# VHH binders against Glutamate 5-kinase (proB): the designs that were tried, part 15

Target 1, 356 residues: Glutamate 5-kinase (proB), of Aquifex aeolicus (o67209)
Amino acid sequence: MRIVFKIGSNLLETDEGDIDLSFLSKLAEGIKKLHSFGDKVLIVSSGAVLSGAKKLGIKEKPKDLTLKQALASVGQSYLMHLYDTIFSNYGLKVGQVLLTKDVFSKEKEERFKNAKSTLEKLLELGVVPVINENDAVAVEELVFGDNDFLAVYVSFMVNADLLVIFSSAGGLKDDKDRIIPVVEDIEKVFKYVRGTGTSFGTGGMRSKLEATRLATTLNIPVIITSKEENILDLRNLKTKGTLFKPSKRKLRNALKVIATLEEPKGIIVVDRGAQEALKAGKSLLPAGVVSVQGNFKRGDVVSIQNEEGLIIGKGKVNFSSEEIEKIKGLKTSEVRKLLNTTKDEVIHRDNMVIFL
Short names: E, the ipSAE of ESMFold2; O, the ipSAE of OpenDDE; V2, 0.75 times the mean of E and O plus 0.25 times the DockQ between their complexes.

## First folded at step 6 (VHH)

Design s23 (framework vhh_7sr4_2)
Fold by ESMFold2-Fast, scan of step 6:
Structure s23 (fold): chain B 356 residues (1-356), chain A 121 residues (1-121)
Amino acid sequence: as target 1 above (356 residues)
Amino acid sequence: EVKLVESGGGLVQPGGSLRLSCAASGFTFSDYEMGWYRQTPGKQRDLVADITSGGDTKYGDSVKGRFTISRDNTKNTVYLQMNSLKPEDTAVYYCARGETYSRWEGYFDYWGQGTQVTVSS
């Protein structure tokens, strides 16, 4: 079994603002036991900026990207030293892997294959890869923003059997503050997401659910749980937190590539009726298009967004952004006349992945 | 390049109104929590308002009932409607992209340049 553990900055910090060495020790002990069963483990870890700020005595939030990148450089070195030292106490070897978003690009597929081969070789050697974004050299368009998505992309790259996301909330909670033990349809639970920014208990749950939705769409189960979890129970998909079951709909590789490796070149906003049709497996028609954002050509991949601002899918367009602006809201017969085309669909269902 | 560009600040008399706008570019705006913070000289930044990707809002205690945060994902813009302005609202107002995995004292990815709001006669 291959398991990816995602650790956020907030989970690496104690209430006193120090790095949680006890958690790293617990994780190492659990991983050693997983290895004894033949399991393979990768870690996607945030915490570089936090670790750098602590090492340099900087207490104020960085205002600019350059300071953040400098702190990440200092902190990544310190954080990896801690991983290496603690994991070595349990006989584990770690290897640092720093990735930028362009590794997960269809245009640069060779970078994806090379990174994949490197991770496969590390796992073969019995090494635990510790993966983070390459903050020191990342450009803004290549930044993941939140390592929850990096963890999904890594899980896809290595064909993970399970993604585990640690959260201060300990799992997804319902409107009565109770942990939901199993989620089979993630769309039904987005309503339980509470606003974040001032509560330690939420831990960025919206972002975690968005990443979880992508992972389950890619047929990877996800567990969101607390630092108090029994690591060995996870190999049997048992948790004190929330298990998100993978989608029952098996995706072909071409659609997984659209979902992951194709960077969207624009956004198409759809109405409620179109969203329900897409969820039911239908193609996107011009009548369902509310607005178009960005500049793209026929055959480009775009994001599909609902009117509430949620990204619900991705697909390859049959029309350019300029053409869609002219045909949005029109009936099929009107589209054929205006564009002198036999194509009626903005996006064909066979070239579309829906995350709902 | 990720950019957050604030506009709409200025001088206004007590009881007046202002509407701040923050135009975002260089990232998928709809995937991020957006917020407004303010800073007075010699003090740390205070939360004015936050809005999630799904539209859920939170407000600082001093502005509840007077200010309204909203977003337009089609224009990659977050707004702050400020009504019944008080001299105490005088500050530099910053637009920020939120990192939801960080604690409330955690790091924000990007901040705007700030826009000055002055409430006085």
Scores: ipSAE 0.000, ipTM 0.201, lowest interface PAE 14.6, mean pLDDT 81

Design s24 (framework vhh_7sr4_2)
Fold by ESMFold2-Fast, scan of step 6:
Structure s24 (fold): chain B 356 residues (1-356), chain A 122 residues (1-122)
Amino acid sequence: as target 1 above (356 residues)
Amino acid sequence: EVKLVESGGGLVQPGGSLRLSCAASGFTFSDYEMGWYRQTPGKQRDLVADITSGGDTKYGDSVKGRFTISRDNTKNTVYLQMNSLKPEDTAVYYCARTETYDRWEGYTFDYWGQGTQVTVSS
């Protein structure tokens, strides 16, 4: 079994603001037991900026990118020293792997294959890879700044059997503040985070659910749980938190590539009627388009967003952004005349992946 | 701008042959997969044949063994040789530029020609 553990910076910190060494020890003990069953483990860890700030005595979180990158550089070294020291107490070896977003790009396939080969070799050697974003050299930090998605991309790369996301919330809670033990249909539970946490670019429950939705769409089960979890129970998909079951629909390889390796070049906002049609497996028609954001050409991959701002899918467009702006709301016959084309769908169902 | 111009269509008797040509301009022809599609009245367009930049070919089940797709990268032209034509082959034939990245699931087409009519009747 291959398991990927995702640890956020907020979970690495104690109430006193120090690194939580007891949690890392508990995790190491659990991983040692998983290894005894022949399981393979990878860790996607945040905490470099936090660790750097602690090392340098800086109490305020940096607002500027250069200071953040400098702190990440100092902190990544310190954080890896802690992983190495603590894991060594349990006979475990760790290896640092720093990745940038372009590793998970179709146009940089050689980088994807090289990173995959490195991770496979580390697992073969009995090493636990500790993976983080390469913050010191990342030029577009905000686009890749959420390690919840890095954990999904890593899980896809190594064909993980389970992704475990640690959260201070301990799982997904319903409207009565009770942990939901099992989620079979993730679209039905997004409502529990809809009224709060609509901000971009940082970790949080909405980010964790969006990453979880991508993972389950890729047929990978996800557990969101607290650091009080029994690590060995996770091997049997048992948790004190929430188990998100993988999609029952096995996704085709071309659509997995669209979902993961294709960077969207724009956004198409759809109305409620179009959203329901897309969920039912229909193509996106011009009449369902509310607005277009960004500049893209025919054949580019774009994100599909609902009117509430939730990304619900991705797909390859039959029309440019300028063309869609002209045809939105038009009938099929008018579209064909205006664009000198035989295609009437903005996105064909066969070139589209829908999360909700 | 991208242009695809088909030629070679016409009326032919059952068992006859036709050769379709598609002259392409406005892009680096050798980098793209090219295909032929056909449409009969009241039906959607179906794949007839496609060809990669390297010359690998794929055919629709109804035309395998009868039709041959080929390309000439020096002339920026793709061809469809149609032999042993049947009345069921009557359709408008379209040339298309294809996208290679969706080959496992089929192709997304950026551009279509105007179409050329092929009629097979006695």
Scores: ipSAE 0.000, ipTM 0.101, lowest interface PAE 22.0, mean pLDDT 80

Design s3 (framework vhh_7mjh_2)
Fold by ESMFold2-Fast, scan of step 6:
Structure s3 (fold): chain B 356 residues (1-356), chain A 119 residues (1-119)
Amino acid sequence: as target 1 above (356 residues)
Amino acid sequence: EVQLVESGGGLVQPGGSLRLSCAASGFTFSDYAMSWVRQAPGKGLEWIGRIYTSGSTSYNPSLKSLVTISRDNSKNTLYLQMNSLRAEDTATYYCAAETYSRWEGYDYWGQGTTVTVSS
């Protein structure tokens, strides 16, 4: 099995404010055991800025983006040295891979293929790839926050069997601060993050849930757990934290490409009735469209958003943005006459991915 | 680091007008579509409207006649103009950045600003 571990900056820091070498040692020991079962492991690690600040003795968090980029450059070198040194104590070899979000674009398909080939070759050589955003030259990590989405995209690229996200919270907690052991329908648990009025969760939990939703849609199970977890138990999808089960709907490769590599050229906002129909596996009809945003043509990929502003899916449109503006809210028969077409669906279910 | 900071909220009388601002930093503001969303006490989130990268706007039909969204890319600022305010407009107002051009399923939210409509 292939397992991707996502490690955030907060988990690399001890209560005393130093880099958590004990956690890295525990992780290396666990990975050595996983390797003995023939499993393959990749790590998506944040912590470059933190590591750089520690290396240079800087005590204040950088507010200047240029300073942050400089610290990331210094820190990436230092962090990689720590991975290499600690993992070598367990006979493990690591390899640094720095990626930008351009690698995960349909427009840059060859870059995706080349990165995938490199990761596959490293795994064949028995190497543990340590992957991070290329902070020194790109601003994409500023958009991701703590690399949760990078971990999902890497998991997709290598056909991972499991994504493990480490969190100081130790898992997803309910209204009574209890860890939810298993989540089968991720939509039902977003309320534990969104229902706070002035806050949409604890720190990075919203980001982790949104990334988890994408991963489970791609048929990859996700575990969110603490750094005190027994690494070997994860092999059997057993955790002290929260297991998010993959979607029961097996997604074909073309739809996985739409979900990940196709950059949307616009947004279609749908009403509650359309949202429920889409969740039930139905196509998007004009009657369910509330508004359309952006300038796109027939065949382009767009985002599907609910009236609460949450992106709930992506799909390839049968109509241009101009055409949808004319047909939104209309009955199927009226659409066929107005556009002189045999198509009546804004997006056909076979060309649509719904995130759950 | 991405940051969205709303301002301009406060107490306003029924029938009054109010302009909210959202200051963005940490990302290329002009590349993102921006939205306004509100949450009244004890109620769910209600989408108000959106402004495209082109400057074109789309509104919740229930609110279209009462609100106007605009942006100033030179100042990295999003605006919400509200007119003819009613008690039911009392809510916490959030701005959000949408990654529709690049990354799906990821949004940035401000901390919110509270608008209270009462006499």
Scores: ipSAE 0.000, ipTM 0.201, lowest interface PAE 16.5, mean pLDDT 81

Design s30 (from e8 with V101S T102R D105G G107A V110Y; framework vhh_7sr4_2)
Fold by ESMFold2-Fast, scan of step 6:
Structure s30 (fold): chain B 356 residues (1-356), chain A 121 residues (1-121)
Amino acid sequence: as target 1 above (356 residues)
Amino acid sequence: EVKLVESGGGLVQPGGSLRLSCAASGFTVSDNYMGWYRQTPGKQRDLVADIDSGGSTKYGDSVKGRFTISRDNTKNTVYLQMNSLKPEDTAVYYCARTYESRWEGYAMDYWGQGTQVTVSS
């Protein structure tokens, strides 16, 4: 089995603000045991900025992008030295892989294939790839911001059997602060958490849930757990944290490409009735469209957003943004008359991914 | 046991002022990132202001220049001074603690019960 471990900088930091060498040793010992069963492991690691700040004696989080990139450059080197040193104690070899968001773009498919080939070769050589965003050269439009999404994209790239996200929270908690052991339908849990008070500004559990929703839509199970976890239990999908089961609907590759590699050129906002129809596997009809944002042409991929501002899917449109403005809210018969066309759907179900 | 208790909300006329307080127990505010958030019915919570462990502050664009976040380490309390209040500032205001690493990003792990601020004449 192939397992991707996502490690945030908060999991790498001790109460004293130092790098948690004990956690890295525990992780290495666990990976050694996984390797003994023929499993393959990749690590998506944050911590470059933290490691750089520690090495340079900087005590506060940088507010300046250039300083953050400089710290990441210094810290990535130091962090990799720590991974290499600690993992070598367990007979493991590591290799650094730095990726930018544009590797996961259909327009630059060659870069995706090259990165995939590199990761496959490292795994074949028995190496544990340690992957991070290329922070030293990333610009805002090309950054992941949150490495939870990078971990999902890497999991997709290598056809991972499991994505494990380490979190200080230790799992998804209900309104009584109890860890939810299994989530079958992430949409139900996401709505609950949205209503009861997880962060909706930047990062945190909401971001982890959105990344998890993408992974389960791509048929990859996700475990969110603490660093106290027993690594070997994870190979059996057993956890002290939360297991998010993969979607029962298996996506064909073309839809996985829409979900991951196609950059949306606009947004279509749908009403509640359309949202429920889309989740039931139906096409998007003009009657369900509330508004259109951006400029796009027929055949472009767009994001589908509900009235609360939540992105619920992506799909390839049959109509341009100007055409959709003319037909939104209309019944099929009215659309045929207005545009003199045989196409009735804004987005056909076969060209649409709904996140579950 | 971590607790955040807000106080100081109420009804005020446009152009008026209010001072919100957030009393913390179970941890030390000076060792953590603390923030004020607000929520109007049907919308998500928006960041109003935050203060990091070093005392550096950030403000949302809509309140910049009118609101001031501060803390009193001896009282383990975070404050939000709100001046030149507008009807658009009407919301439930929440105090929150951040649990994510200060180096990578921030998420709120503990919220207070909220305090209502109504700006109306």
Scores: ipSAE 0.000, ipTM 0.173, lowest interface PAE 16.8, mean pLDDT 81

Design s31 (framework vhh_7d4b_2; at its last look DockQ between E and O 0.07; V2 from the best seeds 0.00; counts 0 for: pae E 11.2 > 2, placed apart)
Fold by ESMFold2, look of step 7:
Structure s31 (fold): chain B 356 residues (1-356), chain A 123 residues (1-123)
Amino acid sequence: as target 1 above (356 residues)
Amino acid sequence: QVQLVESGGGVVQPGRSLRLSCAASGFTFSSYAMGWYRQAPGKQRELVASISGSGGSTNYADSVKGRFTISRDNSKNTMYLQMNSLKPEDTAVYYCARGTYSRWEGYTYFDYWGQGTQVTVSS
């Protein structure tokens, strides 16, 4: 079984603000046991900035991008030292792998294949890869954020059987502040992270849920849990946190590529009727389009968003952004007259991934 | 390199309207959430309104709901705040802000602000 563990910056810290060495030891012990069952384990780890700040005695939370990059450089060395030292106490070997977002791009497919080959070789050698963003060279627009999406892309890259995200929240909570033990339909639980918090959602849980939705669409189960979890139970999908079951809709490989390796060039906002039609497996028609964002041409991949701001899918457009702006809301007959075309679907169902 | 420049502030009488603009440069505007903060004299800075990158989701402080409207034009890299029915308590420096996901703190926060524009509502 291939298991990816994601450890975020906020989890790596104790209540006193120090690096949680006890959790790293617990994880190492658990991984040793998983290895005895023949499992393969990878770690996607944040915490380089945190580690750098602590190493340099900086108490203030860094706000400057250049400072964050410098701290990440210092901290990555220190963080890997901690992994290596602690894991060696359990007979485990670690290998550092630093990735940037552009590794997961169709335009740079060779980089994807090279990264995949490296991870496969490390697993073959019995090594636990420890993967992080290469923050020192990342620019703002190429940064993943807190590695939740990196963990999903790594899970896709290595054909992981399970993604486990450790979170201080301990799982997804309902409106009564209770952990939801199992989620079968992730769309139904987005309401617990909408319209809450100070800005556009409930802190980091919104982004974790977006990443989880991608993973389950790729047919990868996800567990979100706390560091208090029993590591060995996770191989059996047993958790004190939240288990997100994979989508029952089996996704063709071509659509997995659209969902992961093809960066959207824009956004199409759709109405409720169109959302229901897309969920039922129908194509996107101009009548259901509310607005268009970005500058894209025929054949480009775009994100599909509902009016509540939820990204509900991705697909290849049959029309440019300019053309869609002219035809949005029109009936098929009006579209054919206006554009002198035989095409009447903005996105054909066969070129579309729906996350609902 | 990131620049956020507010404009449209001024002195107005209670009950009047004012429209603030925020011109953005140095980043892909449509990829980021945006917000308006304000800081009244002697008070902490507070978030007044926010808007998603697409413009499809907006949020408002209770004190301004129904009176203020946030919007954005991604083709012009500009965000707006339409302020209607202004009250003396709306007097503050208003700041344009860009929303960034913090890997340090595990949540979305605004960490790039403009220089601000003064709004004064006085009789």
Scores: ipSAE 0.000, ipTM 0.208, lowest interface PAE 11.2, mean pLDDT 82
Fold by OpenDDE, look of step 7:
Structure s31 (fold): chain B 356 residues (1-356), chain A 123 residues (1-123)
Amino acid sequence: as target 1 above (356 residues)
Amino acid sequence: QVQLVESGGGVVQPGRSLRLSCAASGFTFSSYAMGWYRQAPGKQRELVASISGSGGSTNYADSVKGRFTISRDNSKNTMYLQMNSLKPEDTAVYYCARGTYSRWEGYTYFDYWGQGTQVTVSS
C-alpha cells in the first residue's frame, strides 16, 4: 500500500524548541518496517520556516514575507539534513521534492505529470520522498500553517491508499473531549470544530478536517493521530486516533479533476437553501448566491462556500464573476432578461463537486 | 497556543452601538485574516465581517453593511467590530475567528474560534 504521512511544524518541535529527532527516528523505524511489507511511504513535511529560525537563532516569528522566504530556504535545507541523517541510520534514503500550487492545476498539466513521474520514480527506487511547499519562491503571503491540503494533493497524485495526519490533538474529539475512533460521514463531525466552546473547537483541527473532507471525497481514507501512534498499526487502519472513511459518494473522473487539478479562480458564497439543494444533487442557481469573490470568467473553476465560511464544493461556472455579481439572488426569469442568456444555472451539477 | 478572546458584548436598545474586541495571542496576528461570526438562537452561524491581515481589505455581510465596521490593530493583536444602528435581528453570540489562507485552494478559511460574546438588542 501507499501511505502519505503529513507532519506539521508543531510536531517537529520539542518543548525545548529543538527538532524532535526522537519522532523522526520513530518514523524512520516504522517506515523501514512498512517497506519490509512492500509498502511505499511519502512524507509531507512542514516546519521549514520554524526550522530556519531555529538554525539562525531567531526566536521571534517573522512577519516579513522576504524573511519568511529566506527562513524557509534555510529551514528546508536543515530539515532535509535531519531527515537524511536520521533515516540513513535505518538504511532509508530520502529525496526532496518541493512543490508549488501550480503543479496541481489543469493549466499546468505537464508539470503535474512530471511531478507525479518524479515521485513514482523515487518510490520505484525505494526512496522516501519528503515533500514540502516551495515557500522560498511562493508569491503568496506565507503563513504559519501546516501542509494539510498539500498532503491531500500529494495523496491524490500518487494514488495513496492512506493519508495519515499527525496532530498534537491525537484525533478528532467530541464534545466530551473523547477521541472519535471512526468517522463515516465527516459532515456530521464539523460541529465539534465550529467554536462550540470546546477547547477542541478552537484548535487547528478545522483545517485538518477541511483537508480530510477533500481526501475522503477523493476516496482516500484519512487517519488523524498523535506522534505516539504505532506506525505499523496504521497499515491495518488501526489507530488510537480517528479514522475517516472514504465518502460513499463515488465521484466521476471529471469531478475528481475539478476537485484537485483545477485551481479555483474565485469563491461563490451560497445561502443555506442553495447548500441544501447542492447537497441534494441540484445545480447552483443564481438565487442561491450570496456573494462572489475573485475575478474569473465563464468556464473557470471556483470554490463554493457556505455562509459559515465552510468550503462545501468546487465547480465550473457558467457566468463570469461580474455577471454573477449582477445576477446573484435573482430568479431565473430575471436572470434571463438581464443577461439575455438561456443558461439558468451558475454551476451545473455535472460540473460540480460537493463535499457534503 | 492560539487564543481568541472576545469582549464588549452586552444588552442594548435598538439603534444603539456596541464595540466588540477580540484579543488574539499565540500566533503572528498580522499574518492572518480575521473575521467575526455570529449565531442567533436556532440559526446557523454566519460570517458577519472579515478583514485581511494588513487590514487593507474588508468584507461584510449584506445584513450589516453600512452599519458594522471591522478593523484591527496589529500592534495590539486586537480586532474590533464597531456595531452601529443595532437591530433586534443582530441579537446573537458573536465569535472572533482566525482566517487561514490556503495557497493551494486560493481562499481563506477560518480555523480558530473564540468562545463568543453575547450581544442582545432589545427594546
Scores: ipSAE 0.007, ipTM 0.274, lowest interface PAE 10.0, mean pLDDT 85
Fold by ESMFold2-Fast, scan of step 6:
Structure s31 (fold): chain B 356 residues (1-356), chain A 123 residues (1-123)
Amino acid sequence: as target 1 above (356 residues)
Amino acid sequence: QVQLVESGGGVVQPGRSLRLSCAASGFTFSSYAMGWYRQAPGKQRELVASISGSGGSTNYADSVKGRFTISRDNSKNTMYLQMNSLKPEDTAVYYCARGTYSRWEGYTYFDYWGQGTQVTVSS
């Protein structure tokens, strides 16, 4: 089986604020055992900025973007040296792969295929790829868990059998601070990270759940767990943390492309009735549209959002943004008259991905 | 530490106006999208208006379009919601929210909310 491990900066750090070499050794030992069963492993690792700060003796979080980029440059080199040194003790070989979001764009399909071929070749050679974003050339501030999504996109690219996200929380916790062992419907557990009033979502767990939702929609199971985990148990989808089961809906490749490689050109906000219909596998009708954001044409891909601002899907539209603005709330007969068309749906179910 | 503090709520008669303010601290304000949510008793929380970090792009829920105006002053770390022609159905707790643009998904997630400010429109 193919397993992708996502390691966050917080997990790489000890309570003393140093890099957790004992965890890297434990991970290497576990991967060596997985390799003995014929499994293939990829690592998506954060920690470049953290590693650079440690190497240069900088104790305060950098606010300057240029300093963050410089630290990422120094830290990526140092972090890879640590992976190489520790993994070599277990007879494992590592290879660095730096990816940016543009690799996962339909307009850059050639880059996607080249990156995929490189990862496949590394796995054939028995190498463990260590993947990170190219932070040294990023120009905007990084404030979201982009590496959680990178791990999902990598898992999609290599057809992973399992994505494992390490977290200091050790899994998803309920209202009583108990780890939820199995999640079959991810939508039901988002309430544990969404705040109201003075409550805020736990930023790290929110991004992990958003990424997990994408992965399970792509039919990839996800485990969120602590560094206390028994790596070998993961082969059997057994965990001390939380197992998120893949969606029971087997997604066609065209819909996986919509979910991953298509950049949304706008947002359609739907009402509660439409949201329930979409979850039941129905098409999006004009009557269910509350509002339209952005400027897009017939055939473009858009995000589908509920009234709470939660993205619940993506789909290819049958109408432009201007046309949807005119037909929202209307019945089929009224739509046909206004747009001189036989199409009734804003988005047909066959061209739509609903995140579960 | 991220802090969002709303002010300007109150009780007002139908057809009148209110201006809400949101004072932000603990992050680089101009780098984040901002939004106003509201929640009435027994209803789901809804996004009523949002504004990009630069202020160059705004979006409104259809229920408030033409009546509400969102704006921001990045030099003061403050966002505003000008509410005109208020209706009884606008009665809700209004929440200031911080949005983070995800480069990977191409849209904004709202991840932090203020404590809320009550707006009551009644005769």
Scores: ipSAE 0.143, ipTM 0.562, lowest interface PAE 4.8, mean pLDDT 84
ESMFold2 (binder alone), look of step 7: mean pLDDT 84; pTM 0.842

Design s32 (framework vhh_7aqx_2)
Fold by ESMFold2-Fast, scan of step 6:
Structure s32 (fold): chain B 356 residues (1-356), chain A 124 residues (1-124)
Amino acid sequence: as target 1 above (356 residues)
Amino acid sequence: QVQLQESGGGLVQAGGSLRLSCTTSGRTFSDYAFSWFRQAPGEEREFVGAISGSGGSTDYADSVKGRFTISRDNAKNTFYLQMNSLKTEDTAVYYCAAETYSRWEGYESEYDYWGQGTQVTVSS
């Protein structure tokens, strides 16, 4: 099986603010055991800026973007040296792969294919790829720092059987601070996210749950767990943390592409009745549309948002933004006459992904 | 590891004020962003307010905006919730929570640590 491990920068820090070499050693030991069963492993690792600051003796978090990029450059080299030396002690070989957001775009499909081919070849050679964002040239990604989604995109690219996200919390906790062992329906557990939705809350448990929701929608199970996890148990979906089961609806490849590689060109806001219909597997009808944002054409992919501002899906539209503005709230017969079309759905269910 | 302890709860009349405190022990206080949550009997736990690790950013639930203020004192390893113009519907057990904050990449936050809760009762 193919397992992707996501390691955040905070997991690489000890209480003293040093890099946690003992964790990397335990991970390497576990991966060696997984390899003995024929499993293949990839690592998505943050920690470049942290590692660079340590290497250069900088103790204050940089505010300047250029300094962050410089630290990431120094730190990526240092971090990879640590992976290489530690993993070598267990007979493992590592390879660095640096990716930018545009690799995961349908408009740059050849870059996606090339990155996929590189990862596939590394796995065939028995190498453990260590993947990070290319921080030196990725200005937008450095501002937002969202490697949880990078881990999902990598998992999609390599057809991973399991995504493991390490968390200091050790899993998703309920309102009594107990780890929830299994999640069947991720929408029911978002209430346990203890975040503000503010910018300083990004990259935490909310980010991990949003990334997990995307992964489970793509039919990839996710485990969120602690550094104390028994790595070998993970191959059997057994964990001390939280197992998020993949969606029971098997998604065809075209919809996985919509969910991951298609950049939305606008937003359609739907009412509660439409939201419930979409969750039940129905198409989006004009009557359920509250508002339209952005400029898009027939066949473009858009985000579907509820009235609370939550993105609940993505889909390919049958009508332009101007056409939807004219037909919102109308019945099928009125739509067909006004737009000279046989189509009455804003988005057909076969061209729509709902995040559940 | 960090431990959180709330104080300052109690009985207060509608229109009155209370200041809740949350004192931390363990890891460096400045490495955490802090939040307040509350839970009324029979209801789910709800977000009240948050303050960033630097203290430069705050956020509040719509139900308390303009009435509650969150602040922190790094020298005392304590953060606060100043509650003004209290209403009977503010009656709840109030919990403080800490989210781990990466010093370098800055946005990894997890609510790893919670206090035991402090009761606030607002009488009419």
Scores: ipSAE 0.000, ipTM 0.322, lowest interface PAE 10.5, mean pLDDT 81

